# VHH binders against Vitellogenin-6 (vit-6), part 3

Target 1, 176 residues: Vitellogenin-6 (vit-6), of Caenorhabditis elegans (p18948r1340to1515)
Amino acid sequence: ANCVVKSTKINTFDQVAYRNQFTPCYSVLAKDCGSEKSEPRFVVLMKKINEKKEWKNVKVVYGENEIEMYKTEEGLICRVNGEEIEYQPESEIEKKQYNIIWLNKNTLKFDSDDVTVQFDGVNARIHLSALYRNQQCGLCGHYDNEKETEFYDAENQENTIPKFAKSYLYKDSKCN
Short names: E, the ipSAE of ESMFold2; O, the ipSAE of OpenDDE; V2, 0.75 times the mean of E and O plus 0.25 times the DockQ between their complexes.

## First folded at step 1 (VHH)

Design s2c3 (framework vhh_7ocj_1)
Fold by ESMFold2-Fast, scan of step 1:
Structure s2c3 (fold): chain B 176 residues (1-176), chain A 121 residues (1-121)
Amino acid sequence: as target 1 above (176 residues)
Amino acid sequence: QVQLVESGGGLVQAGGSLRLSCAASGFTFSRYAMGWYRQAPGKQRELVAAISSGGDTRYGDFVKGRFTISRGNAKNTVYLQMNSLSVEDTAVYYCAAEFYYDSSGLWEDYWGQGTQVTVSS
């Protein structure tokens, strides 16, 4: 199932659409949440980095690896475990458990057995394995095949941020 | 033609054990993540256990320490060993497979027909 973020509009894994105003603080889009786990298998985070252009930064924490993708005037920048990777045509960064693929200078894909993230600097598409049904939390919803229990009034509230969205903000000295 | 066929379900007394098998055909099994889900009457389908193509596992909270998922790529089969069964484990158990296509960005999800597990007190 897919969660699609187009600028400020989120269409969740359960096909519920609503608007979320991204801020300079990271918000959790998708996370391996289980009830009693100590360490999530993955976390996908997004924040806004340019107020006028809706430019975003996406961070994927996958096991012990941190992948960061963000928009600049020159195109997308990718960092893997803190090391910046430059664009190369038809390039792919292959790791044992995941791949990072440049689809073009302005579009990047993180690909794994658990989660896939495609990002163009503003918009993102997140594909989550069906094996994460009822194990996922974040702004992309609970992935439980139950639209009635997941943000069921969000579609009727234009330009509003639900209370749960605030609980998914990571605040530090660099955001607000 | 893709097929997932579950077997090993049945009636068992509380405290007993069962081993479920899911035989896969019609696709490259070793490339797929495999999982077990269950659904009791009137309840949502929930994840029991999952295993990646590389062998990493995850479990639902209610079965950790009691159930073990494993895969045999040579036999195109995924297994669920269920120990210390309780009445609460009574459900239809479903096998699932999922594979991502790099060029298309599409997943192909496959589901089995399900196998009934009934635990009596």
Scores: ipSAE 0.000, ipTM 0.186, lowest interface PAE 14.4, mean pLDDT 73

Design s2d1 (framework vhh_7n9e_1; at its last look DockQ between E and O 0.02; V2 from the best seeds 0.00; counts 0 for: pae E 11.2 > 2, placed apart)
Fold by OpenDDE, look of step 2:
Parts: sequence; C-alpha cells; structure tokens
Structure s2d1 (fold): chain B 176 residues (1-176), chain A 124 residues (1-124)
Amino acid sequence: as target 1 above (176 residues)
Amino acid sequence: DVQLVESGGGLVQAGGSLRLSCAASGFTFSSYDMYWGRQAPGKGREWVSGISYSGGSTAYASSVKGRFTISRDNAKNTLYLQMNNLKPEDTALYYCAAYSDWLYDSSGYEMDYWGQGTQVTVSS
C-alpha cells in the first residue's frame, strides 16, 4: 500500500485524503506499531523546515540505522547515521539492509524490504509491505483497509483530524 | 483490490494507429498520476507517457512525442493512449501504471500500481 504526502495533503494507506499542517517538530508518518515487538522495525518521520517553500525533512529509522533527507537550494541532502552521502547521478547505494537511490538531484528513494520512502524535499511517497497490515500507525492511517477507523489516534480513540494529527507528533527534547 | 486492466492492443501495420485503454479500480484514480509504459522483447521497461492526476500536465518519451497522446477520464476511471504513426520499434507489451508523484521522472521511479499489459505488435 502507498501513502502519499503532497505538501499539506496526505492520502493514507487506506486511500483517505486529508490535510495536515506540518510543524518544525517531527510527525510520525508511518511506524511499526506491532505490539509483539520491543522496538519498531521502522519509523518514518517528517517535519517542516521551510515555511515559505514547504520544504521538509524526512527521517527514516530502520533498525539501528538513521537516514535523514532534507531539501536545500542545491538539492536534497542525505545523511546516513550522521554522515552525508554525496549526490551521484542515477546511483544506487547498497547498504546491508536497505538501499539509497538517487533518482535525481532532487529526489531520493529509501528502499527496504519493509518500507520504501521516496522524497523530493516537499512531497513523499511511503510504500509499506502488506506484512504490516493492522500493524502500523501514524499520519498514514491504520492500514487496515477500513476508512472508518482512519483517524483513530495512537490510543485507538476516534478524534478529529487535528487531534489525530497532534497525537502523532514526535516528542523529543526540542519538541515537547 | 487494486486493478488496472489494459485493452486495445493488437497487430497493426507500420503507419497505423491504435488506441489503448486502461480501466482502473480499487483506488482513488483521480488522485494518482497515470503512466503508460512498455516493454519490448529482450528490453527493460521504459516509460512512454504520463499524465497528472488532474490531466493538466502530460509528458512523453522522446521516441513517441508527436505520435502518441495520453488522456484520462477521471469520471470513468480510465486512462487512454492514442498511438498514431506506429513503427516496428513500438512493438511491446504496453502497461498502465499509477504513480502518485514525480510525473516527469523518467528513471528509477517505482510505480504504485500497474496492470498486466496489452500487446502491441507493429509489422513492417
């Protein structure tokens, strides 16, 4: 299934469209929320980094790896575990559990068996394995093929869209 | 279930015309950019044409520009490809695909959904 973020519009895995105003704090787009696991296998985060241009930062946490992608005037920057990966035209960088693909100077693709994230600095597409049906949570919805439960928060409570979105703000030392 | 079903393929002589259709179901068709791609024997898949979700923008591979026209009817959940002045080099399995963004990306993109294709054969 695919979740699409177009600027402020999100189409969830269950094909529900709604608007979300991203903030300078990370929001969880998609996350392995399986209860049987000690730690999520993946987390896809997104925050706004430029108000005027709707530029965003996407962070993918995949196992012990952290992949960060964000928009600059010169193109996308990619950091893996804090180390910048230089742009290589039409290149695929193979890592142990995932690949990073430069589609062009302004478009990156994180590719793994579990989750794929394509990002152009403003828009993103998240493709999630069917293995995560009823196992994932975030702004991309429940991925349970039920539109009626789409805006349930992390505690499985039905909420308005704004409350739903707020429930998936990532809390850290900078964003309380 | 998501379904893309192509039709309209067949055997034509060089210089002939075909109109392909792609019937979409199981997803919000009007929210997706749509593509035509093709795969010739012994070759990899290549994109042929794309149209934005609204139909406001179109793109064509250089090899088909001026000969092919892509269009869509969102009310009918249908994608079309008018192929004129067909050449033997156009012989391929033509498939439709849905892609939510990056309409003009010509390499390395992953389509969200795609059909099984319809065969187009152009004889010399």
Scores: ipSAE 0.007, ipTM 0.263, lowest interface PAE 9.8, mean pLDDT 87
Fold by ESMFold2, look of step 2:
Formats: sequence, structure tokens, C-alpha cells
Structure s2d1 (fold): chain B 176 residues (1-176), chain A 124 residues (1-124)
Amino acid sequence: as target 1 above (176 residues)
Amino acid sequence: DVQLVESGGGLVQAGGSLRLSCAASGFTFSSYDMYWGRQAPGKGREWVSGISYSGGSTAYASSVKGRFTISRDNAKNTLYLQMNNLKPEDTALYYCAAYSDWLYDSSGYEMDYWGQGTQVTVSS
């Protein structure tokens, strides 16, 4: 299943479309919500980095790894645990349980068994393994083929779209 | 020309064990996430357990977690389900399935592939 973010438009894993106004604070797009008594296997986060343009940061937390992808005036940047990964045409960067691919200098792909994130600095496409049917939460919905529950918040309470979106803000000292 | 053929079902006493196999052909098995489902008489289909294409991630329904183990052998194009400590409520037709290709867009998506199933009957 695919969740697509095009600028401010989100089309969820269950094909429900709505608009979300991203901020400079991270929001959870997709997260493993089905693992009992353990940390999520992945979290996909997105924030806006320039209020005048639709440039975004995407962060993927995957196990012990943190992958950041974001657009700058100098181009698209990828960092793995803080270390920048250089663009190399026609190359792939392979790690233990995931792969990072520059599809071109303006498009990155994070690929793993659980989640795949394609990002061009503004737009993202998130693909989830079907293992996460009924086990996923975030702005991309619940991946349960049930449209009436797409806007249940992080506590599984039904909400309006703005309240639903706020419940998935990633909180820190300046974003609570 | 996808084929999924389940085997290993049968009659077993409560507390017993069975091992199901699913032989796959007609597609690139190692490119697909796989799952087992079951359907008890008069009930809808129930997802039981799933495994990622490489075998690196697994998931289980709460009703079977700790008793069932899913695995795959990509060299043999075969999916397995080890079922231990079976209970009468596990009685069902068990089917093997391949999740739809994740590369297809939702507007043109394909249905999941699934087999005909193998019967598991647990008596007390």
C-alpha cells in the first residue's frame, strides 16, 4: 500500500485524501503501532523547513538508525546517523537491513523489508509491507481498508482532521 | 499463472502440533510478502501470521502469538507455519497468500493471491 504526500495533500494507505498544513515541527506520517511491549520497528516523520516554499524534511527512524532527507538551496541531502551520504549516479548504499538509493540527484529512496520512502524534497511516497495491515498509525491512516477510522488519533479516538493531525505531532522542547 | 498449494493439514488432538507448507509457483516468490489466513466454518477469513519478502520481519495475530511460527525458504519457494499447542478454536481451513505487489498504484492494484487451503481440525 502507498501513502502519497504531494505538497500539503495526503492520500492515505486507504485512499482517503485530505490536506495537512505541515509546520517546522515533525509529524508522524507512518509508524509501527502493532509491536507488543517493544519500540516501533519504524517511524516516518515529516516537517516543513521553509515557510515560503513547500520544502520538507523526512526522517526515518529504523531500529537504531536515523535517516534524514531534506532539501536545501544546494540540493537534496541525506544523512545517516548524522553522516552525509554523497550523491553517486547509478549507485546504491547498502546497510544491514535497509538500502539507500539515489534515484537521481533530486530523488532519494530508503528501502527496507518494513517500509520504503521515496522523497524528492517536497513530495513523499511511503510504501508499507503488507505485514502492517491493521498495525500502522500516523497521518497516513491505519492501513485497514476502513475509511471511517482513518482519523482516529494516537489514542484511537475519532477526531476532526485538524485534531487528528495535531495528535501526531512529534513533540520536543519547542514543539509541544 | 500464480499457484499456491498448501499441505500438512489434518486431524490432531488438542495440545498437538502440525506443520503447514505452501508451495509457490508462477511468480517471483522472493519478491512478495506472504501470510497465512484461516476460515472457520460459518465465519469470515481471519489473518493469522505474515512474513516479509526476505523473512526479516514477522507478525502474528494475538490469538496465535507464542504458539505459531511463520517462516519461509526462498530457495525452495516455500512458506511454512509451525502450529503448536493447538486448540479446538484453531479448527479452520488454512490458506497461504501472497500480498499484492507493492509497486502497483492503488487505482490499478491487483488482488492478493491465495491458495485453496488445507483443512486443520483440532479435536478435544
Scores: ipSAE 0.005, ipTM 0.274, lowest interface PAE 11.2, mean pLDDT 76
Fold by ESMFold2-Fast, scan of step 1:
Structure s2d1 (fold): chain B 176 residues (1-176), chain A 124 residues (1-124)
Amino acid sequence: as target 1 above (176 residues)
Amino acid sequence: DVQLVESGGGLVQAGGSLRLSCAASGFTFSSYDMYWGRQAPGKGREWVSGISYSGGSTAYASSVKGRFTISRDNAKNTLYLQMNNLKPEDTALYYCAAYSDWLYDSSGYEMDYWGQGTQVTVSS
C-alpha cells in the first residue's frame, strides 16, 4: 500500500485523505509499531524546513542506519549516517539491506523490503510492505483496511490538526 | 490464473513438528509478499506469519513466535512453514496467501489471494 504526502495533504495507506500542517518538529509518517520489538525496524519522519515554502526534511531510520533527505536551493541533499552523498547521474548506493537511488537531481528513492520512500524535497510517496498491515502507526494511518472516522468527514479534512497527529510529533530543543 | 496449493498437514502429537509447503503458480511469485493464515473450528481467520518478496524480512504472530519459521524458495515458487513444539491450540486449517496491493474490492480495500488450506490436528 501507498501513502502520498503532497505538500500538506496526506492520503493514507487506508486511502483516507486529510491535511496536516508540518512544523519544524519531526512528525512520524510511518513506523514499525509491532508490539514485541524494543526497537522498530523502520521509522519515517518528516519536518518543514522553510517558513514560507513547503520544503521538507525526511529522515528514514532503518535498523541502525539513518538516512536524511532534504531540499536546498541547489537541489536535493542526501546524508547516510551523517555522511553527505551528492547527486551523480545514474548512481545507486547499494547496501546489504537497502538501496538509495537518485532518480534525477531533484528526486531520491530509499528502497528496502520493508519500506520504500520517494522524495522530491516537498512531496513524498511511501510504499509499505503488506507485512506491516495492522503493525503500522503514524500520520500515514494504521494500514488495517479500515477508515479513520475522524478524518473521513469532508468538513474536518481541510482544516483540522487532529489530536492523533499531535501524538506523532517528536519535540526536541531545536523546534518550537 | 493465480493458484496456491498447500500440503504437509496431518495429525501430530503435542510437542511434535510439521513442515507445510505452498506451491504457487499463475503469477510472478518472487514479486509478492506472502503469508500463512489459519482458521480453527468455529473461529475466524488468524494471521500467522509473513515473509517479504525477497525473503529478507519475516514477521510472526505472538502465539507462534519462536516455534514457527517461515521461509521461501523463489526458484521453486514455494512457500514453507516449519512448525515446531506444536500445541493443541495450533489445530486449524492452514492457508497460504499472497498479499495483493493492486487488487481491490468495490470499497477500495486490498484483496489477498488465498489457497484452499491444509488441515493440521494436534492431539494431546
Scores: ipSAE 0.261, ipTM 0.615, lowest interface PAE 3.3, mean pLDDT 80
ESMFold2 (binder alone), look of step 2: mean pLDDT 82; pTM 0.814

Design s2e1 (framework vhh_8fcz_2)
Fold by ESMFold2-Fast, scan of step 1:
Structure s2e1 (fold): chain B 176 residues (1-176), chain A 121 residues (1-121)
Amino acid sequence: as target 1 above (176 residues)
Amino acid sequence: QVQLVESGGGLVQPGGSLRLSCAASGFTFSRYAMNWVRQPPGKGLEWVSGISPSGDSTTYADSVEGRFTIIRDNDKKMVYLQMTSLKTEDTAVYYCTRDLWYGDYLSYDVEGQGTQVTVSS
């Protein structure tokens, strides 16, 4: 039920572990893929923001809302629809459809009925509602209680992983 | 049957030191990261420190960085928290927990009874 990203190691919802080199381009970790015609209910994206350290930016698109969480030398920063939200020791930002919770000054949680994302600036844990079994796609796997065969080829398992990971890169002009 | 047993807590004056221990059984200890979390009186669980499965990497909450050291002994199936320069704000019940990662990533479900640390003058 949980996908864990630990630096460069991903342990998927189906308990398949592999390594992914995060880049300055966003990668889709988890996405509502239940219908190709409908707009996704959520998308969770991650990119690397420091060349020498595994510092990350995580973006959660939830309905019409965009939440960004990212690491700086001063600590963790959170933006909701472009507006920065500063850490407060006992803060919880409650919106009608989701919550943003500061667990401490270095750890944030985005919580909703559909998806939960916990992030410390480097590592993330993603939990999906059981309603998303067979409706999830991204680097975190398909959430179908079976291991993802597309992570591995019968002929060459390691070569399949890089091709799989590249298929989920969000391509834009800023990440070259 | 998974068991985690915390020990080593006690009453100490500000500026003092304590070493907490966590004994693990019922799972393959060397394949899991270990974390220390604490619950101050009247507050929720807060993450303190984490250590990788091999013990090669550690991480600490800002409030304890430079004062606490986490170490593990995979042969003995133990994780330890060496606490120095203790402050009254460190007063809490301390728990160890196992995970696939180390650091403050999720609300932690404690499995053991914990060990009480009281820092008071």
Scores: ipSAE 0.005, ipTM 0.135, lowest interface PAE 12.4, mean pLDDT 75

Design s2e2 (framework vhh_8fcz_2)
Fold by ESMFold2-Fast, scan of step 1:
Structure s2e2 (fold): chain B 176 residues (1-176), chain A 122 residues (1-122)
Amino acid sequence: as target 1 above (176 residues)
Amino acid sequence: QVQLVESGGGLVQPGGSLRLSCAASGFTFSDYYMNWVRQPPGKGLEWVSGISSSGSYTTYADSVEGRFTIIRDNDKKMVYLQMTSLKTEDTAVYYCARGYDFWSGYTDMDVEGQGTQVTVSS
């Protein structure tokens, strides 16, 4: 199952399509919500970084690592725990638990046993392991093979799309 | 100058196998992500599979995952699609495409070639 974000259109893991206006605040696209612990195994976040273009910043939190991918005039930038990793055509960043691959200068892929994120600076494709069926939450839906429950918010309540989207906004002291 | 030439299509029975080939010329093949896309009769283009410039990483559409394998040979400037367990729904013209954005309506993919016809029928 794949969730596809094209600019502002989201097609969820259960094949429900809707529009979401991304803001300068991070929104949760996909998250491990099957754990009763406060810390999920992964979180995929997205925010808008350019008002006149649909340029995005994607952050993947995976274990102790934060991977950040975002678009610039020079192309895609990748940071791992704050350190920039430059495009290298024959170089792939392989860690024991995940890989980061430059498919080319304009496309990045984060790959792990739990989640895969492909990103071109505007659009993203997210794939989850089948182990996360019924354990996923976020704007990409619940991955439960049922369209009727797709718009349940962070409190597990059925909502309109605007209320659903707002329930997955991350707020910090620097976000409007 | 830039050219992609597909081959290997044909008529096969359901459950059969085919291997498609794409020969590239006129550009630095090893610098580009490569894709296979298809167009079933009376339908729009559908992305099928992609492979990184090095060949180390591959991606597949849900409809073909586990049945199709994409591989490339940078020395020969070739990309291949090995198709197994073929279904009637796989009937389409298959195109090789160079590009960075395979999900953006195919607008940013360069040179689809002439395509090769795959027909799955009894």
Scores: ipSAE 0.000, ipTM 0.158, lowest interface PAE 13.0, mean pLDDT 74

Design s2f1 (framework vhh_etentamig_d1)
Fold by ESMFold2-Fast, scan of step 1:
Structure s2f1 (fold): chain B 176 residues (1-176), chain A 123 residues (1-123)
Amino acid sequence: as target 1 above (176 residues)
Amino acid sequence: EVQLLESGGGLVQPGGSLRLSCAASGFTFSSYGMSWVRQAPGKGPEWVSGISGSGGRTYYADSVKGRFTISRDNSKNTLYLQMNSLRAEDTAVYYCAKDYLWSGDYYEPFDHRGQGTLVTVSS
């Protein structure tokens, strides 16, 4: 199933809806939390980048590749491993085992065998491969068809919503 | 390429002190949380301490809380671990690690750890 982020409302993979106030710090939306304890195959991160508008930055870490998509006054910008990629009508960026597709100036799709992320600068839609059933963690829930487990954090402990959201703050950058 | 180089280990008597250093290069040091992890002979790795990119938040395993102090100097790209009141149980190879916060205040399993520095606490 799909996890949908509409502004501040999140509908998880198991169809539980709740609100999360995004901050200038990255939050983990979806992540490979498999039992291997090695680096995750993918991580999908989101942060807010404008105080008054619900403009977002989405980062997809996929293996050794980093894809960043974010909203500006001039539309959506995409970076692949630090390099800005210019919009071209009907363009598709193919890199090894993933594709980046410009649906229009304001909508991008990251597509792979593991995860698909569609992003318009404010809202996101995330699809996961069935291989990640019971191996997904983050604000998008556990993808386990059990609504009762949706508010467990990365330690598999049930939490209140504010504590749950705080447990998924990413630390690889300073928060302002 | 991420590079980490630990130093400062050695032989020390119980109750003694040591300061470990980790020189980092190949990434924007101030943007990443850093950790110390240790591995005692015949045991798996144990997370010891972590510090946020700015140095504003520090975290400690219960086994070292009150005895060890983690710090960093972002102008020198260097991480430190001040170890006081050392015990025989602190004997291990100590590694520094570039790490990511997973569950708020806790650190993920390590990648990009350095070569390590041996600390032996014995009389």
Scores: ipSAE 0.000, ipTM 0.106, lowest interface PAE 16.6, mean pLDDT 72

Design s2f2 (framework vhh_etentamig_d1)
Fold by ESMFold2-Fast, scan of step 1:
Structure s2f2 (fold): chain B 176 residues (1-176), chain A 124 residues (1-124)
Amino acid sequence: as target 1 above (176 residues)
Amino acid sequence: EVQLLESGGGLVQPGGSLRLSCAASGFTFDDYAMSWVRQAPGKGPEWVSGISWSGGSTYYADSVKGRFTISRDNSKNTLYLQMNSLRAEDTAVYYCAKEGLYDSSGYYYLFDHRGQGTLVTVSS
């Protein structure tokens, strides 16, 4: 139950592939969309940060914690609740309910019981706990074991942007 | 260094009104969307309202739509929230947040760009 983002191609939790053109505004990739009475346990967001390259910024909001990962000319940078964490070989930042692991200087992993995000500055892999089946929303799909056909272009399924994607973008700003 | 300072909170009776202000510094205020986020005791943060960089577009959570009005004065680097017809369930600490992100549920909280908050208590 992986959602993979390779540049602009998204392969959802239900193995549906389509394209999404990331912008300088955050898009919701994955979110706890459980009951209306529950607060989301996590939100995974992605935006494009370089006009000519597919460099990305990924934010993971997990409870009251914000983890930000983004690409620079010097490599991948990680911030935890606004504080920059520098790369250290074989390093891991462990906290009570999650950990952050530098797999190498160009790859970071956020790991928790609910969601795992692996990010290399351009591409991301998101894994959700099976408890989020039918509880997830965002560009990574609904994790409902059903193929979503409403996002398909009859002639090229990989070249369409889903209508629902617009609901997950900040609109009517300099992002337009 | 981004700095956000909220003010205007206080004790008010149900049905009353309050106007919150957020003074922003350390960034080009008119280049960014802004949001109001609140947190009631024992609960997580709830997005309340957002406004585009120019003030041309405003967004509201369903729980406050028709009662609250967000606005900004880019010449004064200040964000406002006019709160009318206040209810007991509006009791919370209200935070000003930079970059006001929206999705279909209206939730997102930015810790590194949040002010220290202003308490609003609605009680008879």
Scores: ipSAE 0.000, ipTM 0.184, lowest interface PAE 13.3, mean pLDDT 73

Design s3a1 (framework vhh_6fv0_2)
Fold by ESMFold2-Fast, scan of step 1:
Structure s3a1 (fold): chain B 176 residues (1-176), chain A 125 residues (1-125)
Amino acid sequence: as target 1 above (176 residues)
Amino acid sequence: QVQLQESGGGLVQPGGSLRLSCAASGFTFSSYAMYWVRQAPEKGLEWVSTISTGGRYTYYKDSVKGRFTVSRDNAKNTLYLQMNSLKPEDAAQYYCAKGTSYDWLFGSDYYFDYRGQGTQVTVSS
């Protein structure tokens, strides 16, 4: 299952489309919310980094690793655990549990057995392993193959879209 | 007036089990994330576990993972911590704490505005 973010339009894992206004605060797009797991295996976060353009920052927390991808005037930048990695044609960074691939100068892919994130600086495509069916939460919806449960908030209550979106917003001192 | 009352602490041998309870009153229990935190003698407060408002999502400190289970009964306004395979390092005063809105999404970055008086857990031969 795929969740697609095109500018402000989100098409969830259960194929429900809606609009979300991204802000300078991170929003949770997708997260391992399984009740039988004590730690989330992954969290995918997105924020807006330019007021007039729909430029984004995407952060993937995967186990002990933090991967950050974002758009600048110079192009797309990738950081792994705080260290910037340089674009190289046909470059892939192989780790024990995941890979980071430059598909081209303007497109990055985070690839693992659990989650795949493809990002071009504005738009993202998230693919989730089938083992996360009924274990996914965030703006990309409930991966439960039921369209009517898409807008369950962080407390598993159905809500209006604005309240649903706010329930997945992370506020820190830099975005208040 | 928020009140949290812990119970269920006691003395057990290493490898033993205890079940802690926390009775909550003075607020809408089902609307808040809840936490278990602990403090060993001469040490600071340490986060142990987080449970979401509906009880579906739980988080644990690495050293208790697989041994402790947090749960809640919103109809009874009660929070629980089942502790199995207790180790000497688990000896501490255990507190339940009332969270704020949606902060449980980020695991161990807990935010609470109230905690109870605690219940003592002692692990010794």
Scores: ipSAE 0.000, ipTM 0.147, lowest interface PAE 12.2, mean pLDDT 76

Design s3a2 (framework vhh_6fv0_2)
Fold by ESMFold2-Fast, scan of step 1:
Structure s3a2 (fold): chain B 176 residues (1-176), chain A 123 residues (1-123)
Amino acid sequence: as target 1 above (176 residues)
Amino acid sequence: QVQLQESGGGLVQPGGSLRLSCAASGFTFSNYWMYWVRQAPEKGLEWVSTINTGGDRTYYKDSVKGRFTVSRDNAKNTLYLQMNSLKPEDAAQYYCATSPYYDILTGPQFDYRGQGTQVTVSS
């Protein structure tokens, strides 16, 4: 099941489409919410990084690792735990828990057994393993095969549609 | 191609009732939230009601709560608005609407609307 983000439009895992105006603050697209007493296995975050273009920054927190992908005038930059990974044609970085693959100079793929994220600097495609059915939360929906539950907030309480999206805004010291 | 066709409007006395219908085609109706919106002469478009895909959750403008009931029949691709205890201020062109996208800052954009059905309330 895929969640697709095209510019400001999101098509969720349950095939519900809606617009989201990304801001300079990270929003949670997808997160392991099935382990409330354990740390989440993954979190996928997205923010807008250019006022005049729909350029994005995508951050994947996977276990103890932080992968950041974002667009520049020269193409995509990828950082793993703060260290920039240089582009190489057909490069693949295998770390036994996940792979990072440059599909071309302008497209990156994060691949693992739990989550796959494909990103071109503006648009993203997220795929989750079936294990996360009913254990996923975020702007990509609840992945529960029930379209009406897409508008539950982070505590699984249904809210009005405008409050739903704001409940997934990830705030830090630069963003409130 | 999304098509929406409203019907059921007419002239009614204050305190009367009308039932509006909206026939949908060109999209998978059961996958979309649906809306009723209205526009009175020389006024802007006003949201009236929302219904989710399953029909089990509904939302209403405060001034119509308890008087209007939205419902849907996914097998017939039809949306309904039952209007009871109609008031003169309810007189407007009524549209059913849907949007493939919801804008978090501005709400649903009502990208797709039908031609509308006129509701007149007069003594």
Scores: ipSAE 0.000, ipTM 0.124, lowest interface PAE 16.3, mean pLDDT 72

Design s3b1 (framework vhh_8k46_1)
Fold by ESMFold2-Fast, scan of step 1:
Structure s3b1 (fold): chain B 176 residues (1-176), chain A 126 residues (1-126)
Amino acid sequence: as target 1 above (176 residues)
Amino acid sequence: AVQLQASGGGFVQPGGSLRLSCAASGRTFSSYAMGWFRQAPGKEREFVSAISWSGGSTYYADSVKGRFTISRDNSKNTVYLQMNSLRAEDTATYYCAADKSYYWGSDLRPEDYDYWGQGTQVTVSS
């Protein structure tokens, strides 16, 4: 299934809809929360980058690589391991483990065998491999075909929506 | 506002292929994401595939991924669904739908689509 973030509305992998107020701190949308505690295979993060507009920054950490996508007045900017990649019509960046595709100046797609992220600067769509059923955590839910468990937090405890959302917030000095 | 007409259904044996077409009339076809849904007898309408307004993004239900391909031709106001390696469980009435809410075809639920065509029946049987 897909998780869709439209502005502040999130429709999870198990198709539960709710609203989340994004902040200047990164929130975990989707993460490999399987058996290994030390290192997730992937993490998809989102934060708000403009006070008056719902402009977002999406960060995908995939293995040893960090991909950043963020909105500007001129369209999307893509940064791969800290280096900015300028938009070019129909450009594609292929690595052995993943691809990054510019669909147009306002839409980027990160594609891998594990996770696909499509982002337009405000809204995002995330698709996970079926291997992550019951191993996914974050604002996009647990991907377990069970709507009753969607509001479990990072410690796998059931919570109200505001407390659930806060459990996936990375708070640091830049967003404090 | 658009009006949609689905066609191309018929009888086919397991392992066969069919191509469905969805012809649109109206001024705003190229601004809409388009989807295909299907409904088998006694079941609810389910998502099959979707394509963004530009054709740059496509989405598939897990049950059809790798077998079906969605495409569009905005100059002809038409969306296509190429169905390969058909199975008995693909038997259903297929509907095309237009969605102005998400430009990249991110909506996966029938209630997220604004305009619906009449269906075309696909029967996969020996």
Scores: ipSAE 0.000, ipTM 0.103, lowest interface PAE 17.9, mean pLDDT 75

